# Designs tried in a protein design chat: VHH binders against WD repeat domain-containing protein 83 (wdr83). Part 38

Target 1, 315 residues: WD repeat domain-containing protein 83 (wdr83), of Danio rerio (Zebrafish) (Brachydanio rerio) (q6dh44)
Amino acid sequence: MAFPQPRPQAPQLPQHLWRTVDCQQGAVRAVRFNADGNYLLTCGSDKSLKLWSVSRGTLLKTYSGHGYEVLDADGSYDNSQLCSCSSDKTVILWDVASGQVTRKLRGHAGKVNCVQFNEEATVMLSGSIDGTVRCWDTRSRRMEPIQILDESQDGISSLKVSEHELLTGSVDGRVRRYDLRMGQLQVDYIGSPITCVCFSRDGQCTLSSSLDSTVRLLDKSTGEMLGEYSGHVNKGYKLDCCLTDKDTHVLSCSEDGHVYYWDLVEGSLTLKLPVGKAVVQSLSFHPTEPRLLTSMEGRVQVWGAEPEDAAENES
Key: E = the ipSAE of ESMFold2; O = the ipSAE of ESMFold2 at other seeds; V2 = 0.75 times the mean of E and O plus 0.25 times the DockQ between their complexes.

## First folded at step 21 (VHH; framework vhh_7z1x_3)

Design j_d (from z_if with S109D; at its last fold request DockQ between E and O 0.98; V2 from the best seeds 0.90)
Fold by ESMFold2, look of step 21:
Structure j_d (fold): chain B 315 residues (1-315), chain A 123 residues (1-123)
Amino acid sequence: as target 1 above (315 residues)
Amino acid sequence: QVQLVETGGGLVQPGGSLRLSCTASGFIFRTYWMNWVRQAPGKGLEWLSGISSGGTYTYYADSVKGRFTISRDNAKNTLYLQMNSLQPDDTAVYFCARLPDEWEMFSGDFDYWGQGTQVTVSS
């Protein structure tokens, strides 16, 4: 008995609107999936952080404690903790279930643009307009940073952690990669203020966006530029970029109200997704499924690869 | 409280140069992006130039690119504008201004301004 071979299929990309959420948080500065992709976080200019169910599209909890805009947030791998950072110069560690502030960490001299747990949630890392990255112990009663990294010559705009590596982007036009176990630093010069950095899923490449309206893919080990993606608008906003769940495409927000998709290998534009008529400021790609979050002003939208009723009816 | 004080204005001949200074106090200067804006007689405000908090990124309006240079000295809490090849249409009151949100660079929404310094280009 023989089965027909499956036909090769083109990648399906999130382009069908499933939900619009009016967050009531003023401008939503960042939108983030949690580690398993079942929840999302919204960071509001109204000083609030909110947790939502992705599947239901409903508000689960509001976290209040920052004195100014919330600029970024992250959830721990086990969904027990959140961290957030703000224009109030602080980083907050939250207990998810109770909504209580566990720690409010001070020390940055200016607004904190980015924050993330390491994979084990033993450390929080934060980056600030003051040009420093600070490392905070989540398990200790200590309130001072374990380490301060001050190599940047200007503000830190973005950071990401993968295993023992820390990737940072700076207004000084440099992407920096720290090996935290060995104490080593590699620097790649882009030449324009960096707005977002991330690792590829396979761990072999880094991706960066900058204020010259260009997203660049670099070989992590050599610094060689492997791809360059343009056509979008990024001239004055901190816009997110990312890779799809299987490293097939590069995405970027844009000031023209679209999310741009490029084929990673060919560099050609695959999709120009119309989100709206304002700056698309933040995006987050689902860890394992073709699902995308976007934020534009005070609104978050959830996008899927199939129309929602078709996905619902698959049983 | 937040204070921005411009100095260095005056009368200069066409083709001449001036260096403006803006001394800042009452806030952590090195954590803010700073800008220069001018207002010519009978006209609206014109944005000229901005500089990042660490000083590594500078940007200019087309009207002054190549002639004006923005810089800062964070140890002295001072912002500078070097103006070369001045012409009569550069006559204006020049203000320094603090940008509250560096990620909306071109919003025009500055939260604190200096009193201004008069620059007059005339023969």
Scores: ipSAE 0.879, ipTM 0.941, lowest interface PAE 0.5, mean pLDDT 92
Fold by ESMFold2 at other seeds, look of step 21:
Structure j_d (fold): chain B 315 residues (1-315), chain A 123 residues (1-123)
Amino acid sequence: as target 1 above (315 residues)
Amino acid sequence: QVQLVETGGGLVQPGGSLRLSCTASGFIFRTYWMNWVRQAPGKGLEWLSGISSGGTYTYYADSVKGRFTISRDNAKNTLYLQMNSLQPDDTAVYFCARLPDEWEMFSGDFDYWGQGTQVTVSS
């Protein structure tokens, strides 16, 4: 005799504060997990980039070399290299272990808002207020970009790389997806300056946030809008959005000091997480676990799905 | 080295129109968001309008929305403000201002200002 299976319980969401880290970097412009989620990067208005252990909450290394604020950063999959970008108009490639600058790449005409490695860390991609995306070879002694993408009519605010695809967001209100292998471009018109873009974990959707205080989910292949998520405040800041590790919820930073969670399918608000009293500038979701990083002013917070309980973890 | 120079101010009758220009030099104009701000006699500074670096996004204070239009010509390094339906309370010195951080649009933290141009709306 068989019984019907119960409906799955709602996934647990990171809402319990585990740690607050005072980064000593001025404002933290961006916070990022590394690829395996064991480390985090903080990008400081004091011109520093810092690497931290997520589990211990301890500083591992400080990277100094930018002339102005660090605006974004990424770690290579093998944890051997970092890249970063800055309002000093440069992209820097760092050796993680030594802390030394491997390359300092110039060419953007204005501040560089976003940067990421491709999966193999053979290329860095950067996006700038100058309206270009530039592709840089990490292995070459050449200091010139190997490719410049200049389709945008205004500044580039965000980019993400997945396999051979590049997703970009622009102030011109467009989300652009490049198939770098086949040289194809798909353009989706949102109509408001884009602040952040990302792919869903299953690779079938794209997510964007914009200055009309709306996060939108689109079908990647058709550009059809599958969902809109609102109620938060995003009117004048480059705020991050993302999807949870299982693609169950959409998250957004907000200027009101909260991180908003919406059910991806239903579009209803599930959680309004109080982070603090200032703009929540950046967030990053763990690649495989319900763990969230937030930055607000000079502080980074680590959030888990359940209260941290060191006594029960002793065994 | 950075220089912003406003022109186009003057005396205009109520209901009239005026076009302000701001010529930029000493920096890469097309990589900055730009703004107009005014100061009426005996009053503080009032932000009016801003425009993105590529010119595709514009935003306005409620007091001027529908009457003023911001624009830019990046080839000429020039910012514009078209002012229509002017009233006596639009009398002010008008400044162009450079926004150093486009992602704090409403901070009021402008790093360079012009000398200003006087606009007087009077019968």
Scores: ipSAE 0.880, ipTM 0.940, lowest interface PAE 0.5, mean pLDDT 92
ESMFold2 (binder alone), look of step 21: mean pLDDT 87; pTM 0.881
ESMFold2, fold request of step 22: ipSAE 0.875, 0.877, 0.878; ipTM 0.938, 0.939, 0.940
ESMFold2 (binder alone), fold request of step 22: mean pLDDT 86, 86, 87; pTM 0.874, 0.876, 0.877
ESMFold2 at other seeds, fold request of step 22: ipSAE 0.874, 0.873, 0.870; ipTM 0.939, 0.937, 0.938

Design j_de (from z_if with D62E S109D; at its last read DockQ between E and O 0.99; V2 from the best seeds 0.91)
Fold by ESMFold2 at other seeds, last read:
Structure j_de (fold): chain B 315 residues (1-315), chain A 123 residues (1-123)
Amino acid sequence: as target 1 above (315 residues)
Amino acid sequence: QVQLVETGGGLVQPGGSLRLSCTASGFIFRTYWMNWVRQAPGKGLEWLSGISSGGTYTYYAESVKGRFTISRDNAKNTLYLQMNSLQPDDTAVYFCARLPDEWEMFSGDFDYWGQGTQVTVSS
C-alpha cells in the first residue's frame, strides 16, 4: 500500500518584478499603497508627492507645496484626500482631484517623519524629530492640533493608526501604544532606536524594526516578545517593516539592497528578494493581495507572487 | 546663522582626560543629531561619535569606544565629549558637526561644522 506524498507548498510571496517606475523625484523616501491597493504614493526628496496607477504604472498627479523633502504620506479610505509630511516641519492636507492644498499645518519644531489618517479621515496624526505626536482635525479650519503627545524622550520615527489606537516608534527605543479615546498608554521597551512600527492584520500583534538590525513581533496586550527576526542590515537608515496580507510572513527593507521575508511562526528566513544594489528605503504591502512596493533611490518597483503575464486578464 | 563653537582643548599628558564642549546657536539644537569628528596633523577626517536629538542614543567609532563619551544638554544648547585615557595619537583638531539627515547616520554629510579645538597629547 503506497500513500501519496504531500506536495510541497510554494510560498505565495511577492518575488516577481512587474514594473519599475522611474519617479524623477530624487530619492523616494517613502512608497505607500492607497487603501484599496490600486494606487500608490511616492514621497520625493525633490519636495514633491506623486500619485500613480499601480496597474498602468503611470503618473496621475503631482502635488507641490512642501518646502523640503516629503518624508511620508497617506491616502484617505474614500480616496478624496491625501496627507503628507516633510523636512519643512509641516503637515499638508491635499484634495486628491484638484491637487490643491486644503491645509498646511505648522507647529512641529523639526522634521516630520510620519503621518497617517485615522480610519474616518477625521484626524491626521504626525510624528516628528521634536519628540511629539500631533493630532489635527481635518474638518476644522483651526490651525492648532487637537492633541499633542509628548511622552517620547527622543524623535518619533514611525506611527500607525488602527481604530482608536495609535502605535508609535521612537529613537528612545520604545514602542508606545495609545488608546486615544480612553487616554491610556502602554510602553514596550525594545532598547534600540525604532525605525518602523505596524499592527498585524488580525490586530493581535505589533511589529517593530530597529537600528540593531532586528525586527520584533510582540503580543499587543501583554508586550511579550513572540518573534525576533534578523540577518538583514539596518544600522543607519529609517527602514520599513511589515506583515504580509495574511500575516504569514514578516518583511523588512535592508541596507544591502534586499527585502527579507521570514516565516512569522518559525522565524526562519524564507526569501531574500534582490531589489538592487543600494539601500531599499521603503516598502508597502498590498491590503489584500500578495503584492509589494519597494523604493530604492529614485525608483519604485511593483512585485507580484507570479510573473505578470500569468496574473493578467484581457477583455 | 548657524554657529557651532568648540572649547575645552589644550595640552594634556598621556593617560590624561579632557572634556570638550560645543555651544550651538542659530537653530533648534534639540531637533538635530550631533557628532564629533577629528583631524590629526596631515591626516584625513575621522568620525568619532554621534548622539541623537533627544540624547537617548549614542554611537561610537571602534577607535574610541570605552574611552570617549558623547553627551548633550539641550537646555544649554551644548554638546560634550568626555575623553579619557588620551594617548599621543589622539592629538588632533576636534570638531562638532551637525547631521542634517539622521536617517543617513554614516553618510558623512555634515552641513555645519565648528572652528575646531586643538587637543595635544604629549609629555
Scores: ipSAE 0.882, ipTM 0.941, lowest interface PAE 0.5, mean pLDDT 92
Fold by ESMFold2, fold request of step 22:
Structure j_de (fold): chain B 315 residues (1-315), chain A 123 residues (1-123)
Amino acid sequence: as target 1 above (315 residues)
Amino acid sequence: QVQLVETGGGLVQPGGSLRLSCTASGFIFRTYWMNWVRQAPGKGLEWLSGISSGGTYTYYAESVKGRFTISRDNAKNTLYLQMNSLQPDDTAVYFCARLPDEWEMFSGDFDYWGQGTQVTVSS
């Protein structure tokens, strides 16, 4: 007797709409969970940054101070501070509770595409169309960056910080990984403008999306390509990619109105989540739960692995 | 004041080559993606090519792939278009254009344009 060929069981993926957030911010360029996943940030083309309760679906605070579109934002680990960046060429550090601008940092020569705190929130890192990454001290009243990284030959589209490492993506088709402790730099050549980078949850891989409509998983230490994921559309937008909370699947936004999920190991498409009829521009995955944020134009949505009301059998 | 000034147009024989230049001033040139667009007599605008702020990424309309090459020199604030194998239907006014949002590459929403330079291809 022959046995069936076993397949690994697919984990339950966020595919059930829990909530639509009515942001009223124009196009929302980025949507982000905070560090514990209980709050979300929306970056508006109307120049506003907004903080929301995920569980209640309610607006908690609006942060006004940017002169043009807000392009990215991040919350500190302790929920006391926010940072944001804008096409006004600035990075802003905010006090969460008061809504006050703590610091408005100038120096980038062009739009700032990405921003993140380090783990301790002692530094903000920002990446710009000017081709530089700038490191800003959150604890000093100094207005100059403490470091400028200018290795890129073109704009910086995305950055992520994990422990002592900084990962950046550039239009020059390169993913760069800096060891900020030892001053070392590793470069992986993808060959197409990078739109988003991130680390795997276990810290052993890097993920990148690029304008050739391809997401790639690389071994962090060797640069070996471990996976390649396609079928979505990414030709002219800065689209986000990520990994699920347990590193089982790769996700990507798409210009066709879907979020694509691929099995990380097999590379096969597991789910093509219909979000709408326009470009899905940003996504964020919950740090510990199967929960997803998406933005499409001015619409932000929260997705869960089960219907929000588990007693209701109609959703 | 943002200014874009095209030069290098003129009369050329079919099969010939021409190099256009666009000199930029009034803004930080190296932080913008730039494009070439043309308008043939009696026709609408036709996008031809774009180049990233650092010059490392170039992209082209199908009608000009392999014949036209976009480039830039950020030290000279100058955008270029090398046009080879020109034919009479390439006759047009050629404009350089600034792309305000690099992450909507194909929106067609250019915020500043030059006055244009005439290219005429005839025997």
Scores: ipSAE 0.882, ipTM 0.942, lowest interface PAE 0.5, mean pLDDT 92
ESMFold2, look of step 21: ipSAE 0.879; ipTM 0.940
ESMFold2 (binder alone), look of step 21: mean pLDDT 87; pTM 0.883
ESMFold2 at other seeds, look of step 21: ipSAE 0.877; ipTM 0.940
ESMFold2, fold request of step 22: ipSAE 0.876, 0.875; ipTM 0.938, 0.938
ESMFold2 (binder alone), fold request of step 22: mean pLDDT 87, 86, 86; pTM 0.877, 0.877, 0.871
ESMFold2 at other seeds, fold request of step 22: ipSAE 0.881, 0.865, 0.879; ipTM 0.941, 0.935, 0.940
ESMFold2, last read: ipSAE 0.874, 0.880, 0.882; ipTM 0.938, 0.940, 0.942
ESMFold2 (binder alone), last read: mean pLDDT 86, 86, 86; pTM 0.873, 0.873, 0.873
ESMFold2 at other seeds, last read: ipSAE 0.877, 0.871; ipTM 0.940, 0.938

Design j_qd (from z_if with E104Q S109D; at its last look DockQ between E and O 0.93; V2 from the best seeds 0.89)
Fold by ESMFold2 at other seeds, look of step 21:
Structure j_qd (fold): chain B 315 residues (1-315), chain A 123 residues (1-123)
Amino acid sequence: as target 1 above (315 residues)
Amino acid sequence: QVQLVETGGGLVQPGGSLRLSCTASGFIFRTYWMNWVRQAPGKGLEWLSGISSGGTYTYYADSVKGRFTISRDNAKNTLYLQMNSLQPDDTAVYFCARLPDEWQMFSGDFDYWGQGTQVTVSS
């Protein structure tokens, strides 16, 4: 008989598969944690948006109302509302509990690639292939945007809101940061179509992915390049990037079926996570725990830092 | 109704140049990425080049990079292909094509095509 095996060490990075969810939505274009990390949203090429319990892996609600693919979604801080955007050129505001459309907003001239609430969920922000970002009042009966940002010379691929700041990425190869309080704009030129942008957790840096298969970390205030991360494949898809919950690593989706992890400071590849045999299109990192969501084709997977059954093998 | 109409083809000697145009109607041209594709006699379709909706990003097949230049004029709803240093192997019907999903750039899944314009390179 064999001796007991040493117990597996639990790394701080999510690399062990905990759950697989077959969403039955066609391709899942985006996967998103809600603000507290207890729920997840899936954006389907079948025109549906679905809400799931992360801990139980169970479907809670399906939201139908878009005329074409759902491309992005976000949940309000209090879990009472959702917003979504679509190839049908609309942004929809949903009531979570009833599943009903509270507002369907038109005005973009083309596909809407990205959408997010501000912190108070008083405004939705959307970005489109038409080159505009539009701000929509969630409280007003009016259907017109309260502001249109048109500085971009090409389509908007990604946006994020943090406090009083709006960060956008464009096919024109520029990352733009709007200071909404002061009415100022900072532009950082990357030189290749941007696919995803985000803020670091400490708010001091911005991260961008682009079609030159490179993720870049910039100092937010100066625009100085602090890091470059490569080795993955991003040549023709809108792939997500992010930072870990403690800003220790940079992550990127890849067309080769992996999620890549780089050490933020050293820039070295730490982990090449095999998700599957197709493009990994979207990812989302948990707000406070080492937990990762990935989407590949019609499947979403939840990854944790320890094997789910590791505690049973401690002896 | 979506319509794409190519013009500017013709006969040219080896080493010559030609400029193709594609006039678009029936859709909001400035919100679509556009492409050129060709079909040589007895061959399948060959993708040549694409351009983003705002015109700021262009990309090319290796076979034409450095010789062909894609451009667009969104005010005129027109896509262009400037072809230089033409050789007999460039003889083909040239099509403009609309890309329905900019984030599947190399899928080959174009949803609308023109009827094509013939380019013949011979001495």
Scores: ipSAE 0.885, ipTM 0.943, lowest interface PAE 0.5, mean pLDDT 92
Fold by ESMFold2, look of step 21:
Structure j_qd (fold): chain B 315 residues (1-315), chain A 123 residues (1-123)
Amino acid sequence: as target 1 above (315 residues)
Amino acid sequence: QVQLVETGGGLVQPGGSLRLSCTASGFIFRTYWMNWVRQAPGKGLEWLSGISSGGTYTYYADSVKGRFTISRDNAKNTLYLQMNSLQPDDTAVYFCARLPDEWQMFSGDFDYWGQGTQVTVSS
């Protein structure tokens, strides 16, 4: 007798608005989940960084110390530290609980567009309009970078770290992947200024967005283009892209006020999520659950796969 | 202090060519996107072209695409505009302009300008 084949489950896609947060930070340049998805960070054009509880929707702490707008931020996996970067050319390491600046790191010659901890939070990596990526030791009293990567021919827009690999995107139209254990560099030429890069969850692919209004999925090891996703608008802004928590869909912000979802394998548009009437500048997908953050102007919205009143949410 | 100084303007005949230069001082030139803008007699400002900080990305208004070429030499802190196939309606004061936010490419929000150089196309 034949066994019934498992039926495909419809993908869980965040499309139901759970929460709107008016951040009171001017424009929110970036929104980020922390590593476990329980907190979110907002980077304000008013020079502030704020930490919020995702489940309660409440402000936990405001971090002040940058001299100009905050452009990106990241939280350490143990939730004890934050890093941030700014148009003031600095990277700041913060103690989460006290709100105090641990280090304010100078050296970039221009705006710092992106920043991230490595997994152990032993280093911070930053990328700047000056075309360099800088590595900073978090544990020592050193104020100089421990490494400077200067292969890029133009500004760095985005970077991501996974284990021993560093992925960078540049205005020079190239995505670069550094294998730091083997001392190797792979370069993939996209041909249009890169605005965002990330790894797939399984670590086998890379995703990039660029100013030609196209998101591209590449095989990490071969550089083969596996997918190309378009229909959104990305012509003059640094917009975020990502993959869903189970690598089923590709997402991109858009200048038309939507977040676009494409089926990763087929490349077809699955959902065009109306966020609002202005540029959706930033997004962040929850590490393990179908939950999405979006930022548009001065507000952040939290989206879930089902209406919030249907979820068993105790806190 | 930030200074932008345009040179290379003058009189040319229709169909002629001219190269404008803009020398920058008082800031780290290689960390800013730069632009050319012009103002014809009795007209408003018209954006023409922009170039990324490293020089690898260039973009143009439709009115000049194919005729004008923007470039930069970061070692000399100089921005250039090569202007070919000039016609009388290209007559204008040409300005070098600094873009403070590269991720607002089309905002028109330039924070520093040169004093301009006159280009006159006449037979």
Scores: ipSAE 0.870, ipTM 0.937, lowest interface PAE 0.5, mean pLDDT 92
ESMFold2 (binder alone), look of step 21: mean pLDDT 87; pTM 0.879

Design ko2 (from z_if with W33S Y57S; at its last look DockQ between E and O 0.97; V2 from the best seeds 0.78)
Fold by ESMFold2 at other seeds, look of step 21:
Structure ko2 (fold): chain B 315 residues (1-315), chain A 123 residues (1-123)
Amino acid sequence: as target 1 above (315 residues)
Amino acid sequence: QVQLVETGGGLVQPGGSLRLSCTASGFIFRTYSMNWVRQAPGKGLEWLSGISSGGTSTYYADSVKGRFTISRDNAKNTLYLQMNSLQPDDTAVYFCARLPDEWEMFSGSFDYWGQGTQVTVSS
């Protein structure tokens, strides 16, 4: 008699609470992993940006310099720089180690909702309620943007950069994809104010959330709708959506205090994660592991696929 | 200083129409969502309608859907409310209001209000 083969196991999703962090920043408007997933950034209504260790749950540094709420932030791949954007209409480039403002960039006519580095951190891209995306050179002392994208007819709510592509979401109900090397623009009409956009991990699909309480997956090249995910509540908040580290599930924040998980292919609800009793404002999925950050009010939580002591149990 | 000035109120017959205007100054109008709110005599405030900063998205309370139309002209820094099929229970002071955070609709946290314009619907 041969020994039996191990039984197949269900996919693991981040549903086990590892840590709760009371950030002391007022409302946390955005929570973000850094590029390697070892650190997290919190954007506070108290005008501060904070950097934390994911594994320890401890505060590493506070960055002060914005005049109003911090709305979004991103870290460079080499962990040497941060960028952030604010209701004060500025984008700030920070030196991580010193905490000093390297550049404070003005030019947007209103709140700056989103910001990200390109992969090389040679450019910062920012999107504003003024309807523009602005591209800023990180290495030059120049205070003017190197490019302004003004195709949108309403505010820019979200942007993401992948390789040479820029994806934007607008209140005008359109998702726009720019090929920055070839100068091409593709527009997908969703028809409801967009709150968040992202690329799939394989780079072949785009995901968008909108104020009709619907998340949509589109084929990037054709614009064909491949999936539609609903059941959550998104009617008046800029809520985040994302894909899991292996593109198996679609996630969305919700105004009902949950994060919703749908199977990407089947479109069925897999998990309704109870985060709390208030609006789940923001989420971020780990780049390579099944680990999730959520923010609700002034609290950030770290979620893993197994109870936190699972690494010890695996030994 | 931020100023919002409503005009266009008055006395109208039941079934009639009025167009309200709100002229904005002291801020960059095109970067804020704007709203109309009313207060009937002896009643609380009632949110009626909102419009996105670029004007591409509009929102209405059930009480006014199909009868009222919000619009804006960002070149003239002006917000409008076209009111049709007016009835006596539409009698109120009408305010334009600025929403400081477009992503917290229904919070009730308007940061600037106009003086209001009186609308009276009676024969």
Scores: ipSAE 0.710, ipTM 0.875, lowest interface PAE 1.4, mean pLDDT 91
Fold by ESMFold2, look of step 21:
Structure ko2 (fold): chain B 315 residues (1-315), chain A 123 residues (1-123)
Amino acid sequence: as target 1 above (315 residues)
Amino acid sequence: QVQLVETGGGLVQPGGSLRLSCTASGFIFRTYSMNWVRQAPGKGLEWLSGISSGGTSTYYADSVKGRFTISRDNAKNTLYLQMNSLQPDDTAVYFCARLPDEWEMFSGSFDYWGQGTQVTVSS
């Protein structure tokens, strides 16, 4: 018998616009998937944090309590809690369902640029222009941080947590990886102000973006440069970078209104996605599916690997 | 009550050097990026240089790169501009300025300015 032809493979990169959300929050400084990818968070220059359904594109809740722009946010794995950080120098822990502030944590001397829960949501980690990372206990009434990391010589722009490891990026041009259990610190010198850091999905590499318009992939254990990705514009904005859900491509925001995709291994540009005519300030990649969020000015766009009608038909 | 006070201006001959200072008060200086801007007689404002909050990153306009050096001393709440190889077209009032958002350094939207210090380059 003749062998049947294989079914055509679905596209693996988000390049088809599914929806546009006008957030009504002023500029959207950050957009984030929650841990399961079913919800998204928007951080507004109007001081608000909003939670949305990704699939419906509808507003679920608005969180008010920050005194200035909201700069970053994260959701706990169980979807019960949110954390956020702001130009008001605070970190807020929120109860998702009630919308109430559980804790408002002070101590940073300047804007707080980044925030994330650890996996168990027992700790919030925050990074500030004051050059410190602060670790906060989510389960106690303690108002002081349980740990302060002050090795950076300039502001903290980005942080990510993976198991017991903390990755930070600093304006001092260094990417730092902390083993929080062992107290070890590895420093990788990039040489240009870092705007975003992340881990690869397999945990073997780190990715960083910097103001020299270059995204770099490093071996996590040795710090050896494995790849460089350029052609985009990142000269003066805190822009996001990430890996795709299967570590096949590197993405970066750009000041020219595009999101750039490079093949991880070959380093070649695969796609220059036109988002609009202004700075693409933030992006977030779905944890398990080829889905991308972008923010530009006051709007968020959801992108999929196939036109939405085709994706619905395949479900 | 943010206050920025420039000093160190004066008259210098072509090819000479000056060092400007800017003393800051009323805010946590070490958590803001700082900048120098000048205004020549009858002309608009020209951004010259910027420095990150921790002082580890510096930026320069093409017109002054290689001749001017920005620095800061966060313990003294003071911003500096070392100006070398001065020429008559560097004659201007020089201001220190604070950016409200360090991630939009090319926006030109400074929220606080000093009163300025006059620099005059002539024979």
Scores: ipSAE 0.726, ipTM 0.881, lowest interface PAE 1.2, mean pLDDT 91
ESMFold2 (binder alone), look of step 21: mean pLDDT 84; pTM 0.844

